# Designs tried in a protein design chat: VH-VL binders against E3 SUMO-protein ligase pli1 (pli1). Part 7

Target 1, 154 residues: E3 SUMO-protein ligase pli1 (pli1), of Schizosaccharomyces pombe (o94451r108to261)
Amino acid sequence: YSRPFAPVVHSRIRFRKSPFYDILEQFNAPFVVPACVGTRNTISFSFHVTPPALSKLLNDPKQYRVYLFSTPSETIGFGNCLMEFPTPQMELRINNQVAHANYRRLKGKPGTTNPADITDLVSKYAGPPGNNVVIYYMNSTKSYSVVVCFVKVY

## First folded at step 19 (VH-VL; from v1 with heavy chain Y33W)

Design z1
Fold by ESMFold2, look of step 19:
Structure z1 (fold): chain C 154 residues (1-154), chain A 121 residues (1-121), chain B 113 residues (1-113)
Amino acid sequence: as target 1 above (154 residues)
Amino acid sequence: EVQLVQSGAEVKKPGESLRISCKGSGYTFTNYWMHWVRQATGQGLEWMGNINPDSGSTNFDEKFKNRVTITADKSTSTAYMELSSLRSEDTAVYYCARELYEDSYGTFDSWGQGTTVTVSS
Amino acid sequence: EIVLTQSPATLSLSPGERATLSCKSSQSVLYSYNNKNYLTWYQQKPGQAPRLLIYWASTRESGVPSRFSGSGSGTDFTFTISSLEAEDAATYYCQQYYWYPYTFGQGTKVEIK
C-alpha cells in the first residue's frame, strides 16, 4: 500500500559495546530531550517492561537490570553511540523517585559516563500504568535521545 | 557454529529415573537460558522447564515440578534434566533447546538432536 | 496457562497451492504497549528437531523462504505457505512465550499429494 517518502526515523540506538553488560531489548522509541541554552526544561515519557523481560528480571535481579541511556541526538543514525547525559546537573526521576546515578563524564573524556541503573525504581508489574520517567535539566547545548533498555550484567 | 549435543537413547522401566545431558558449544553457554521440551510419538511438543545456567534459577511446568530436576555445569557447558518415577506415558523424544538471547527471547533458535526414551516393562 | 489450539489437524494439498494454518490462543498474547504478539511458528520434519520460522507472529527468521508468513493478533493467528513446495511437507507448531509455562499448539501436519 504505497505511501509518500518519509524522513528517516531512528527506532533504535546502537551503543558502543561494553565489557560490563549486554543490551537485550530497548523498551521505548528514542525520546528527544531538546537543547535548552540559558534556561531550564522538563521532559517526561513512559515505558513498559515486557512480560518476558519481567520474568527474567524477577528470576535473576542481580544479572538482569534496567538501564537508562542517553546520547546526542545527532549521533543516533550510526552505530557505536557513546553514553552522554544532557548535563551533570540534571535530575532523573522514575515513578516519582530520584535515581541515584552519576551524570558527569571525566574531564572531556568521551564514553566515561555510565548509564543509569534504574532497576530498583521500576514497577515489578508488566501492565498499566507502566513506568514514568521525568528529567529536569538546564543549559544543554545539544539535543539528546533517551532510551530505557533491558540489560544483562556481567 | 552453535551445537547442542544430547546423550544417547535410553530404555527404562517404570519407577526408574532418567538423566539426559545436553552439551552446548559455539556460543557463550551462560548467556542463554536452556529449555527442555518433550514429544511423545506422533504427538505435539510439551515444555517441561528451563534453567539459567549462570545463576541456576529454574522454572517448571506444574505437571513436572515434583519429578523433574534441571541443572547446569558451567565448567563443561552442559545442562542436565532428570525425570524420576517414570511411567509408560513418559515415553518420548526429549529435546534441549536454547532460548534467543535478545529481543524475541522466549523462542528457541537451536535444538539438540533429541534423546529417545522408552519406558516399558 | 495459555492454551494454543491449531486447526486443521491435517492439511493435504498439491504443490503450488496456498496452505493456511490457524492457531488460536485462550488468552491474548499481544502486549499492547509495544504492539508485539509473543507467538512463534516452528516447522518439524520427521526425525528432526523443530526449526524456527516466524517470531512475533509475523517476523520471518533470517534464512527462511519468503513463501512462509504469519499474521494475526491477540488470540487469532494464521500461518501461510503462499506456494507449497514438496520440501514443505512437515508438521507446524505455534508456541507462545508471553508467560510461563511456555506452551505449544498440538500441530498441523501438512502433506503433499
Scores: ipSAE 0.744, ipTM 0.882, lowest interface PAE 1.3, mean pLDDT 90
Fold by ESMFold2, fold request of step 20:
Structure z1 (fold): chain C 154 residues (1-154), chain A 121 residues (1-121), chain B 113 residues (1-113)
Amino acid sequence: as target 1 above (154 residues)
Amino acid sequence: EVQLVQSGAEVKKPGESLRISCKGSGYTFTNYWMHWVRQATGQGLEWMGNINPDSGSTNFDEKFKNRVTITADKSTSTAYMELSSLRSEDTAVYYCARELYEDSYGTFDSWGQGTTVTVSS
Amino acid sequence: EIVLTQSPATLSLSPGERATLSCKSSQSVLYSYNNKNYLTWYQQKPGQAPRLLIYWASTRESGVPSRFSGSGSGTDFTFTISSLEAEDAATYYCQQYYWYPYTFGQGTKVEIK
């Protein structure tokens, strides 16, 4: 019913290169998570694992993973973006299952936060209904953009 | 520069086996799936199968599954295709082809020069 | 298995003319959720390996001249050479990469008069 509809855009978020993985494909247009102070907020969106990506994932699930990334919306387009969750006060669900990640920011160490590995929670079926992402959060002082990507892990 | 160099032409008799090599250079060999595609004289292209050189995982077209073996050697950056129990219908040019790494995987952005194989009774 | 059927089998045209090639797929290769068509076009000149021209049905590979273009969606695809040059004499193949096994059309031979 009241799920936010993310606009369809061609933009891609460029994250700083990691020695631990390569980003191979972005599955969704960057979805904006608005700032939220003093109240709780919930956002949701959907993504689909493409048929060629699914084939690779099923062949080699130790090497191919699905990661959820986030970065402050204002930094997009100004060089390589750093991985950062909107707030430590959040819960991420994929297909109604809780994803486990460390959402805390490390003081003095921006960009050291790992993306969430959601591989075991995504549908292993390329057709409907796809994958539902729900983020419950509070006390995010900035707007963030969220993408789900296909990665190869070294 | 990306380059795929295949082993030389072969003449075979029915019932024999074939082994073609494909050496990749100018790129990170283990990042790219390698495919084998053949083309009979005056005919179109036929996908045979592939390999992930990093893991050794393979996929095959069902028509070749009992006769084809695809392997890769990471240390020499070389992929191999073996086809057993050869028939005259296996006469073709055999190509190796590299799959794109990002976004549009399943598309072949680099091809070997081809290996001509003649199988005659 | 997804069958690709190309037409015409042979196209004979003069330099500067527009070439239009068709590829029809037995099943849709459009993934509706991302609006991408998993269809590629290759050029193969005599005695050479195929060369990638177009992927995602309409995206030109780097270094491919702008006279080459692709269009269409779902099951019906078109490849166009806007102004033929002598070096464009070749056979052109479509290929789907939606699901295994990957399959190719039988080819359209373009001849320059």
Scores: ipSAE 0.734, ipTM 0.878, lowest interface PAE 1.3, mean pLDDT 90
Fold by ESMFold2, fold request of step 20:
Structure z1 (fold): chain C 154 residues (1-154), chain A 121 residues (1-121), chain B 113 residues (1-113)
Amino acid sequence: as target 1 above (154 residues)
Amino acid sequence: EVQLVQSGAEVKKPGESLRISCKGSGYTFTNYWMHWVRQATGQGLEWMGNINPDSGSTNFDEKFKNRVTITADKSTSTAYMELSSLRSEDTAVYYCARELYEDSYGTFDSWGQGTTVTVSS
Amino acid sequence: EIVLTQSPATLSLSPGERATLSCKSSQSVLYSYNNKNYLTWYQQKPGQAPRLLIYWASTRESGVPSRFSGSGSGTDFTFTISSLEAEDAATYYCQQYYWYPYTFGQGTKVEIK
C-alpha cells in the first residue's frame, strides 16, 4: 500500500518565458549563493555542456547560446521565476575570464535583468575539466539559486 | 498535430538521382533539426544526415557525404534530400524525422510516412 | 562510429509473457557528468515509420504505455515489455545520439505466437 511521499526536491528552475530566447536544457542542479551581509563571499561550481548540446553549439553558435541565470532561492518552487542577480556588487568569472553582464536591476521593476551570455567563455569540449564558475559578491540580503542553461535565441 | 508528409514512391535506374521532399506542419519548422534515415528491404535503419532548417547547417554520415545533399525551404516548411549516382544498393524506404527540441535532442519524436525508392534497370 | 548490437534477432512469445531485448554499444554512451545515457528505443511495425518509445535509456515518451521500460548504462542496455499484448508485435531498434553519425542497432523482431 502507499506510504507518505517524500518532500519534493527542486532540481530544475522554471523561469518566466522570454520573447528573446527559449531555454532548451539546464546543465547544473541549482547552486545556492548564500546571503552575505556586510561581508564579501566567493562561491564556485562547475558545469559540463552535454555532447548533443555541444554539437548544436558548434554548428550554429549565433542561434545557440549558453546563459547563466539567477533567481532568489525562496522562489524556485513556484515557477515563473524572475531573472535577478544577488547584488550589483558582484563579479562573474567563467574559466577564469570575466563575464560581461549588467547585474543591476531597476528598483521596483522585478524581472528587468537579463541573464549573462557566457557562450564565448565556455569550453567547446564535452569532457573534462568542464567549466568553472566563480562568483565574487558582497551585501546580498537573500540567498540565490544559479543555473547555467542552453538556449536558442531569436 | 505534428505531421511530416513525404513525396511519393519513385522508381530509378542506376546512375540517376533522386529527390525526396518532407513537408512539416503543426509546429515551428525552424526550431527543429530534420534528419534523413533509410531502411533497405528487410534491413535495419541507417542515419544519412540532418539539417538545421533555420541556418542551413548540415551533418552527414561519411558514407553518403559525396552523394547526398540536404536542403530546407523555410517559406514552405519543407526539407529535401537528394541522392546522386544511384546504385541498386540504394533501394530502400527513406524517412524524414524531426529531432526533439529540448533536453534529449538527438532523438526523433516524429517521422514521415516513408518514401519507397527502387533502383533497378 | 558507435556500433549497436541487438539480441536476440527474433523473439517469439505468447500474449502476457515478458519480452526482454538487449542492446550493446561498442563505446559507452553514458555522459558521466549528468549520469544520462544517450540511447533511444523505437518500435516499428511493418509498413510504418518507427515510433519513439524510450529516450535517455529509461525515460518513456509521453503516451507510451507503462509496460514498456528501458534500463542499463554505459554499454549494456535492456528493453522490456512486461506483459506482451498483440499490438506489440513489431521490430524494436536502439539508437545512440551521443556523437555523429547517429547509429541504430540491427533490430529485434518480436512476434506473437
Scores: ipSAE 0.753, ipTM 0.884, lowest interface PAE 1.2, mean pLDDT 90
Fold by ESMFold2 at other seeds, fold request of step 20:
Structure z1 (fold): chain C 154 residues (1-154), chain A 121 residues (1-121), chain B 113 residues (1-113)
Amino acid sequence: as target 1 above (154 residues)
Amino acid sequence: EVQLVQSGAEVKKPGESLRISCKGSGYTFTNYWMHWVRQATGQGLEWMGNINPDSGSTNFDEKFKNRVTITADKSTSTAYMELSSLRSEDTAVYYCARELYEDSYGTFDSWGQGTTVTVSS
Amino acid sequence: EIVLTQSPATLSLSPGERATLSCKSSQSVLYSYNNKNYLTWYQQKPGQAPRLLIYWASTRESGVPSRFSGSGSGTDFTFTISSLEAEDAATYYCQQYYWYPYTFGQGTKVEIK
């Protein structure tokens, strides 16, 4: 039996639970990073940190972090999504600054990729202009959905 | 079942200090900010301050300038509020309240039973 | 600080009637980028601690009967009990959680005849 058709619009991505952090809030609707076979692509979107999240960030910046997550778009309606970047051949910029993350996928170990910790690049203002995300990438064989989340780390 | 159990009623004289405990159970104590809210007889609710029990970070309403201390003991899952230099105006019911963990944090999803404090000469 | 003003101070109604309570904020508690209002409604029965009913101005907490609802945006908010029951006799408070210090309205006492 094939699975029921998943809705086209998904407001929330449900990632597999991690012992290293809890996801407290998702700041943006999932943004699609299309497949890009044999060519390069650039995508951009924005997000805003909410006032209550900002208060927690300013109080306890070691415990409260802002993470960028990615998962194959085909999986986002089913829950237990695994963290996976579109391709190792990518650059992530937050507010025109390069984010440092490990984009490499570990063979035979799905779900072991860490989300990108972008906290130090995120604006510490709740109002405009918010935060700009740019992804430059190539050789992504799947479509990916990207969200920025507020997390508590352990 | 989430429960917040506060220490018993107190009668105090002006100039004394009070210390109210709030023991949390049925949840991971260090994940949730704890708040203190008081209510004088026939009056509304007044937010006093909060604590992150994991880090010890606190925020206070300026109205309680240098009189309020909020602490937490992770090992006993207990938060404390101390109010010094008591006045008759501090006569109130004092509540602890747990902040919602996800999405709409800043709202209080569980409250203690309240501790009645009477300050009289 | 954000001041919340509730009206009326007291509302006396019969069972089955619709209760409508107002909460006005001195500053907007709407975050336009997520379209959420950081306003909460609590119920407090005599001798009891407050109970969370509604957050984000209009979202009911789990286990709250559907007769309770909230609406409004920005600075003007309404709390409604669609068909009043005897057990709804209580004082109702709004609270903002946009910025510290968190503040409450002064309350609306709902009495049932």
Scores: ipSAE 0.746, ipTM 0.882, lowest interface PAE 1.2, mean pLDDT 90

Design z1
Fold by ESMFold2 at other seeds, look of step 22:
Structure z1 (fold): chain C 154 residues (1-154), chain A 121 residues (1-121), chain B 113 residues (1-113)
Amino acid sequence: as target 1 above (154 residues)
Amino acid sequence: EVQLVQSGAEVKKPGESLRISCKGSGYTFTNYWMHWVRQATGQGLEWMGNINPDSGSTNFDEKFKNRVTITADKSTSTAYMELSSLRSEDTAVYYCARELYEDSYGTFDSWGQGTTVTVSS
Amino acid sequence: EIVLTQSPATLSLSPGERATLSCKSSQSVLYSYNNKNYLTWYQQKPGQAPRLLIYWASTRESGVPSRFSGSGSGTDFTFTISSLEAEDAATYYCQQYYWYPYTFGQGTKVEIK
């Protein structure tokens, strides 16, 4: 057996700087949301808020938030990634509760999509069982990578 | 260049109060939690508490909770620690320390020069 | 409250020798979900404030010489200076930042003979 090319593994996604928040920590390894043309798909994964992040979140919940980010998988490793959801035809659930976010870009303006603020749906406990993320989606023409991050909001 | 500059050494009597300042420069003061750590002569380091200088939120070690007050003034980029009802056991060097902003926050990447406080009867 | 116990109290070695310092935690500081140990090592030279060397038990802060390293997990941690230099004479402290109150070990003093 010959060893194939090892896939490029990026444990961290670097997003373009925003004037509205700073990314302080990434909670999960990027999770792939595969392309899905002409049909629907479902993905799920989990993440855990770290003990130091939980302390900050509980102290200052207006200032510290938990955001879900997405970017086309193909762009990772080629500079600062732009925030983009797989498709406007998606539903995000955190711990079986629907998260509401604007999944659409402004027309002709890449990188104008806000990450999803999921703070109010996240477990306020550092131990098990953690947090479940489920994405139901249709008609995504590209593969996307999803991370949940701890942020400070201005 | 990040700098934390503390107020000068003090000599106090038992029962008095202590107030130490810590001025931060070379960084965005309101982004970083500030911590207070003391060290008695011949002893190790002891965490006292912290503050988020943007919100004013604080946490304290329980053994200091009723004697310590930590505040911050955003306009002067200065944190303050007050310790009341001083005892000779409070003789120590007092440090302010800034925690890391990203990832491993809770570790201290910058420290003040220390303020030597002597409490003698 | 998490108690950190360091050993030995004092270590006296010659230049070029390997220094090995222990820090034992009364409870685990490993967050298994990210596989990170919330343990930090500081160096404090006489008359100076502590200097951050290592965080997450084994990650060197930028600008820290490669002769300094950390290892261990859970409750048992080791700090190593692979080849002692005269400037390494200092007291070394471990610190946990898993939960409040943050706590420090009592220190290990490294002396150069």
Scores: ipSAE 0.745, ipTM 0.884, lowest interface PAE 1.3, mean pLDDT 90
Fold by ESMFold2 at other seeds, fold request of step 20:
Structure z1 (fold): chain C 154 residues (1-154), chain A 121 residues (1-121), chain B 113 residues (1-113)
Amino acid sequence: as target 1 above (154 residues)
Amino acid sequence: EVQLVQSGAEVKKPGESLRISCKGSGYTFTNYWMHWVRQATGQGLEWMGNINPDSGSTNFDEKFKNRVTITADKSTSTAYMELSSLRSEDTAVYYCARELYEDSYGTFDSWGQGTTVTVSS
Amino acid sequence: EIVLTQSPATLSLSPGERATLSCKSSQSVLYSYNNKNYLTWYQQKPGQAPRLLIYWASTRESGVPSRFSGSGSGTDFTFTISSLEAEDAATYYCQQYYWYPYTFGQGTKVEIK
């Protein structure tokens, strides 16, 4: 596609179905968070909430949310990806504000890790500059892929 | 299979009110915004408004703001559109349409069969 | 509101010919950050409700034959039927879904000679 009218295609990560929400749209191409053992690392990327998603979010902010998801990069493409953060030793910031989430999962209970609900930190404007994501982390033994998605909660 | 079934044709007089139902089946009714679109004979399609059946939130074209009411009943999976103070120019086929759930919201992937409404004295 | 203008009003063609329909928008419906155009094409056969064919200006809905295609960006859009079949006789509408109120073009009627 050499012209501006071409569709933008993202590699969509297919997470395991949740009884608590549906994923409606993925806002960014999966962003790689490299493995990092024995040192600290920082990554950042941007995403934009699309005009139709923003309209729904502004109409019904309790029902429509913006979630940040993570899964091991090696599992992308197989479907039923499990929500898993890179490491418990991480901090997530959206537009320079700290997001709060449980970055660890309970032992023996797969699928107990929830995505981060970042809705209240996301710009309520579809235009520039968009939304900045910063992850500070250490001691991630695997590479992870991170996406921000529009969701409907039940 | 997904179906949207509308109430039957109506003949109305100017000044009366119109109420059309749209029953959705074969899908999770509360997940999909429902839209109302009308079409006068030999003319194009005209968006009237919508509803989120889960929350009751609505949006309207300003042309209809003071005359249109859109509601939904989750227990019966039915949306309703009321148009008051009817005029002969309101003679049209009225459609309900279901908005696409993922990725391309605002497109209509399923339509009711249409309700023909004639407003004449 | 965003006004959509379709041309021509009527297109009369023989089977196997290429049909080309235009839809022009009074305002851009391109969201530059995802490079998506919020424009949809519908087919409406006589006595029937509209049928979704194309969304995001160029993405075919499931089950839509490949002879139907859409292109264009911003304010200028084209819908093409590459080899017209008898069952394609219908009126075709573009619709924008960038912002409320949603609006439709006035339609292009495709007739088979």
Scores: ipSAE 0.677, ipTM 0.858, lowest interface PAE 1.5, mean pLDDT 90

## First folded at step 20 (VH-VL; from z1 with light chain N34H)

Design j2
Fold by ESMFold2, look of step 20:
Structure j2 (fold): chain C 154 residues (1-154), chain A 121 residues (1-121), chain B 113 residues (1-113)
Amino acid sequence: as target 1 above (154 residues)
Amino acid sequence: EVQLVQSGAEVKKPGESLRISCKGSGYTFTNYWMHWVRQATGQGLEWMGNINPDSGSTNFDEKFKNRVTITADKSTSTAYMELSSLRSEDTAVYYCARELYEDSYGTFDSWGQGTTVTVSS
Amino acid sequence: EIVLTQSPATLSLSPGERATLSCKSSQSVLYSYHNKNYLTWYQQKPGQAPRLLIYWASTRESGVPSRFSGSGSGTDFTFTISSLEAEDAATYYCQQYYWYPYTFGQGTKVEIK
């Protein structure tokens, strides 16, 4: 009997295909938002928009957008991940400005939550200091993995 | 199978205008930016500009900006490049090229067969 | 604009030899925040359109033989054919896609003796 191979390291999240957008590029390694029961927590991380993505975004801002995605961390190795925020009791800030998104999940209907469109809050140049993400939240029963992606909407 | 089929060779006189078509097939035409690249005989490749066929948005190399027009007709999956006020230095093979849709967009994974254009004094 | 300079202009080698081509950029094409180099290599045979071989400086396109490889970062890039075959006689171009306008190197012609 031999030992199993080393576990797979996931640098990308493969979301279930949507009729409303295509994911073109992921800007950050999945960032973990830990479970937090009966208390509040705050997490932060940074991402940078790449020069080619910025060029398309500036040329066609209605068609090219920047979306923030979330999914339970336990699911990221299985593909076809469903969009789900950690808790409806959360606030998302991009570069210290509040993002307006619907964090609520419909009861019994996984995958019905839209990613957050943060395009208007993202820096419009590729250089420093990049973009800061802060999530204030409470009562998340699971750990979630968060990525910011470049998308084409249709 | 992805194909880009360009209009045929042309012979032009100085001062005339050139219009080359590039018909895309085997893919979703509106998802991919289309680029135009030319190559004079025995010389290297020169990027001219591009178009988003869905929105009509364009970018041009500054050296061509006043002479080049790039358009697309998404109903026929055809891109067009027009170059005005032709000179003998515009004698070249003109290519259309499709850029990748995801991740490494800005690289060209499919090219037309090329259109030879001769501008005679 | 970003100027790409290739060397040598011509490289004449026998089958089975290793071909090494250089592409030097006037500005860095590395986006350090993502550790990505926005540099592509194409092959062009006489009378044909260019063929994509390598993107992100080192990633082979689907269907490209493993004897083709790319390396380097920032401003200095290398394209290698590990064991030259007769069908590899062509001109090879590097291209940057970091900023508009997109630009190409002037090419390196690889000849088979």
Scores: ipSAE 0.666, ipTM 0.859, lowest interface PAE 1.9, mean pLDDT 90
Fold by ESMFold2 at other seeds, look of step 20:
Structure j2 (fold): chain C 154 residues (1-154), chain A 121 residues (1-121), chain B 113 residues (1-113)
Amino acid sequence: as target 1 above (154 residues)
Amino acid sequence: EVQLVQSGAEVKKPGESLRISCKGSGYTFTNYWMHWVRQATGQGLEWMGNINPDSGSTNFDEKFKNRVTITADKSTSTAYMELSSLRSEDTAVYYCARELYEDSYGTFDSWGQGTTVTVSS
Amino acid sequence: EIVLTQSPATLSLSPGERATLSCKSSQSVLYSYHNKNYLTWYQQKPGQAPRLLIYWASTRESGVPSRFSGSGSGTDFTFTISSLEAEDAATYYCQQYYWYPYTFGQGTKVEIK
């Protein structure tokens, strides 16, 4: 007999390890970007860089970066999540400035998409008002979970 | 096993300089910031400064700013702390400490054995 | 700089008793946007280097016995040893890692009667 069971809430996304960076800290709870077949959608959320992370960013801006990650929401419980944006036709803005990243993936080749390096758009102050993220997208067949992370790059 | 091994005890005169080494093993030396913390006899702990061994970037407590130099040699996995213009108040045990790499970095999960430095006239 | 004040200076107790240590910060070390307190507790025995016990005010480092715990937020923090054992005789330090320079409390010495 199956008992009622509370849904598992995943507060952290475990991405596949990369030889090019290490994820040191996740700045926000996974934010859901809903599917929107045949239409456009806009989502927004905020994140804040922590004081210790800011110190490292300011000391070593070539080594410490802020990356935006995305993965299909359905996969976040399995570990080894692959980087994937909702649609190749999307616009990402950080603090009202366009972030330029390659959102396209090669069909049939998971893990060919890089996270977006948004470091130069992030406020160099740990307190208010924080950092605003806006995603404009259309025709996403899946729901995606988005996190902003502190990384060390190699 | 993570180990931080420091150079041996030193006896110094006022006005001299000291140089303490801290060799790290059992981990990727360049991934972890190294900190220096001292403790005078019967006293509390005092943070002196740190280094990113990969970039060479440093931070110092203002109290030591013009007297302390912190360096690292990636090829030998060794950090160094130099303190110049020594005073009797610099008599202390000097520790190196490794900062956590992720989650709660800013805390120290591994410490050297300490180097006792005595500054006497 | 952020000043940490510990009390009492010395605490003398028998085995099995509860030890309660206070650390008060001159400025908040709570980063409210993440609900994290950047406050750490160390144990130091005579002639030894400090040992990390608690970080984020209340999170126990792996391998640390469950009798050690931390609580509090903002400026007021408490460290507790629920049932004191003989090997717990040591000096305990709080440390903040919110801003440079990192600072430590002056310590609370726990003695076993």
Scores: ipSAE 0.672, ipTM 0.858, lowest interface PAE 1.8, mean pLDDT 89

